# VH-VL binders against Glutamine--fructose-6-phosphate aminotransferase [isomerizing] (glmS): the designs that were tried, part 1

Every score and structure here is a prediction.

Target 1, 141 residues: Glutamine--fructose-6-phosphate aminotransferase [isomerizing] (glmS), of Sulfurisphaera tokodaii (f9vpa4r286to426)
Amino acid sequence: VIEEIKNAERVIVIGAGTSYHAGLYFSIELNRLGINSLPVIASEYYNVRSKKGDLVFAISQSGETIDVLQGIRMMRNSGAKIISLTNVIESAIARESDYKIYMRAGPEIGVAATKTFTTQLASILFILSVLKKENLKKMEK
Positions, changes and structure headers below are counted from each chain's first letter, unless a header gives other numbers; antibody chains aren't numbered by Kabat.
F is the ipSAE of ESMFold2-Fast. E and O are both the ipSAE of ESMFold2, at different seeds. Each is the mean of both directions, binder to target and target to binder. V2 is 0.75 times the mean of E and O plus 0.25 times the DockQ between their complexes.
[cut] marks letters that were taken out.
Atom coordinates printed by the task and the answers are left out, and those that the model quotes come from them; centres of patches stay.

## First folded at step 4 (VH-VL; from z06 with heavy chain F54W L105P; framework fv_zimberelimab)

Design g04
Fold by ESMFold2-Fast, scan of step 4:
Structure g04 (fold): chain C 141 residues (1-141), chain A 122 residues (1-122), chain B 110 residues (1-110)
Amino acid sequence: as target 1 above (141 residues)
Amino acid sequence: QLQLQESGPGLVKPSETLTLTCTVSGGSISSSGYYWVWIRQPPGKGLEWIGSIWYSGSTYYNPSLKSRVTVSVDTSKNQFSLKLNSVAATDTALYYCARVSWELPRDAFDIWGQGTLVTVSS
Amino acid sequence: QSALTQPASVSGSPGQSITISCTGTSSDVGGYDYVSWYQQHPGKAPELMIYEVSNRPSGVSDRFSGSKSGNTASLTISGLQAEDEADYYCSSYTGSSTYVFGGGTKLTVL
C-alpha cells in the first residue's frame, strides 16, 4: 500500500465526521512529505474532480458510510485507485476498494469499537512512520 | 489499431518456470486508462483470470495462483510478461493476454491476443 | 469450480430468443455494475459482446442485450442465427482490480 501512496499523482483522503478529522491530519502530513493530498469531507464528494493517477484513501469505521461509498464509486469511475481504512470485513467500502487496511483483523475488534478515532489515528501514524523513513533515506543520499 | 500478441515456449517440463511475454503494438502500454492482464483456458474448459498490471508496476493476482505468479511490465519494449513457477500438468492451457479499461468499457476485457498454447509435459 | 454459475448448455432454433444466466454473490455481480459477456467461437479468442451489464461495443448486433437483477446477470440473444452458435462467458469485477469468470455456456442453434 505504501508504494501506491508514494507513486500517486494525488492522494484524495475522504471521510465523514471523526473519520474526516483523522483524514485531515493524514492529508496535512502527506503534503509535508511532498505527496500532493486533498482532504474531502464525504458529504461534499460531488465537488471533487478525480482522474487517472489519483489515489483515494477512504476512511470509514463501519465500511458502510453512504457518502464515502458514493464518493469512492464516483472517483473509481473517473480512473482513481481506492484504498480503504475500515475495521469491518465484507463491508461495502472494503469490497469496492483496490487495497484494504483493517484497523483490527481479529477477535479483538469489539474492544476497539468505542475507540474508533484512536484506532484510525494509530493506523495513519504507522503509515506515516513508514513514509517518513523512506523520505529520510532518500534525503540522506 | 491496438493489437496484443503472446509469445513463449509451447512446451514446459513439470516443476519448471513458465515465462510468457505479451507485445503491445499500435498503441502505448504507458496508458493510465488501462490494466494489462493474463487469462488462461485449459483445453475444453473455461476462462480463468490470472493477474493484472498497470504500467506503473502495480499488480493484482488471482488468490489461487498468487504464490506462483509474477506479472511484470517493460514500458521501454511495450511489453508485459507472466512468470508461473513450479508448473504441473494442470497448468496446460491456452494463455491469453488482454486489456482492461478503467473508463469505458469499464472493467471489461476489450482487446485480446490470439492466445498461445502451453503444454506441461515431460 | 468457476466463481459465477452459468448453465452448461442452452439451445434454440433460428428466430427464437434464448437467455443465459450468470449468478454470483453480493461481492461480485450483486455488488458492482461491471458485468461483461464474451462470445468464443472454436479456435478463436473471446470477443466482448456486452460490458457494464447492458452496454454494447460498436459492431455488436442489438439482438444481444444484457440485464441484471440482484446477484444474477443475464445475456439475451433475440432473433437467434446460426452464427450465434458459440461458447458464452460472463465476467464480473470483484473489487481490488480482480475478476472472476463464469463456467461458460455452450449455445447450440438447432
Scores: ipSAE 0.000, ipTM 0.521, lowest interface PAE 14.9, mean pLDDT 83

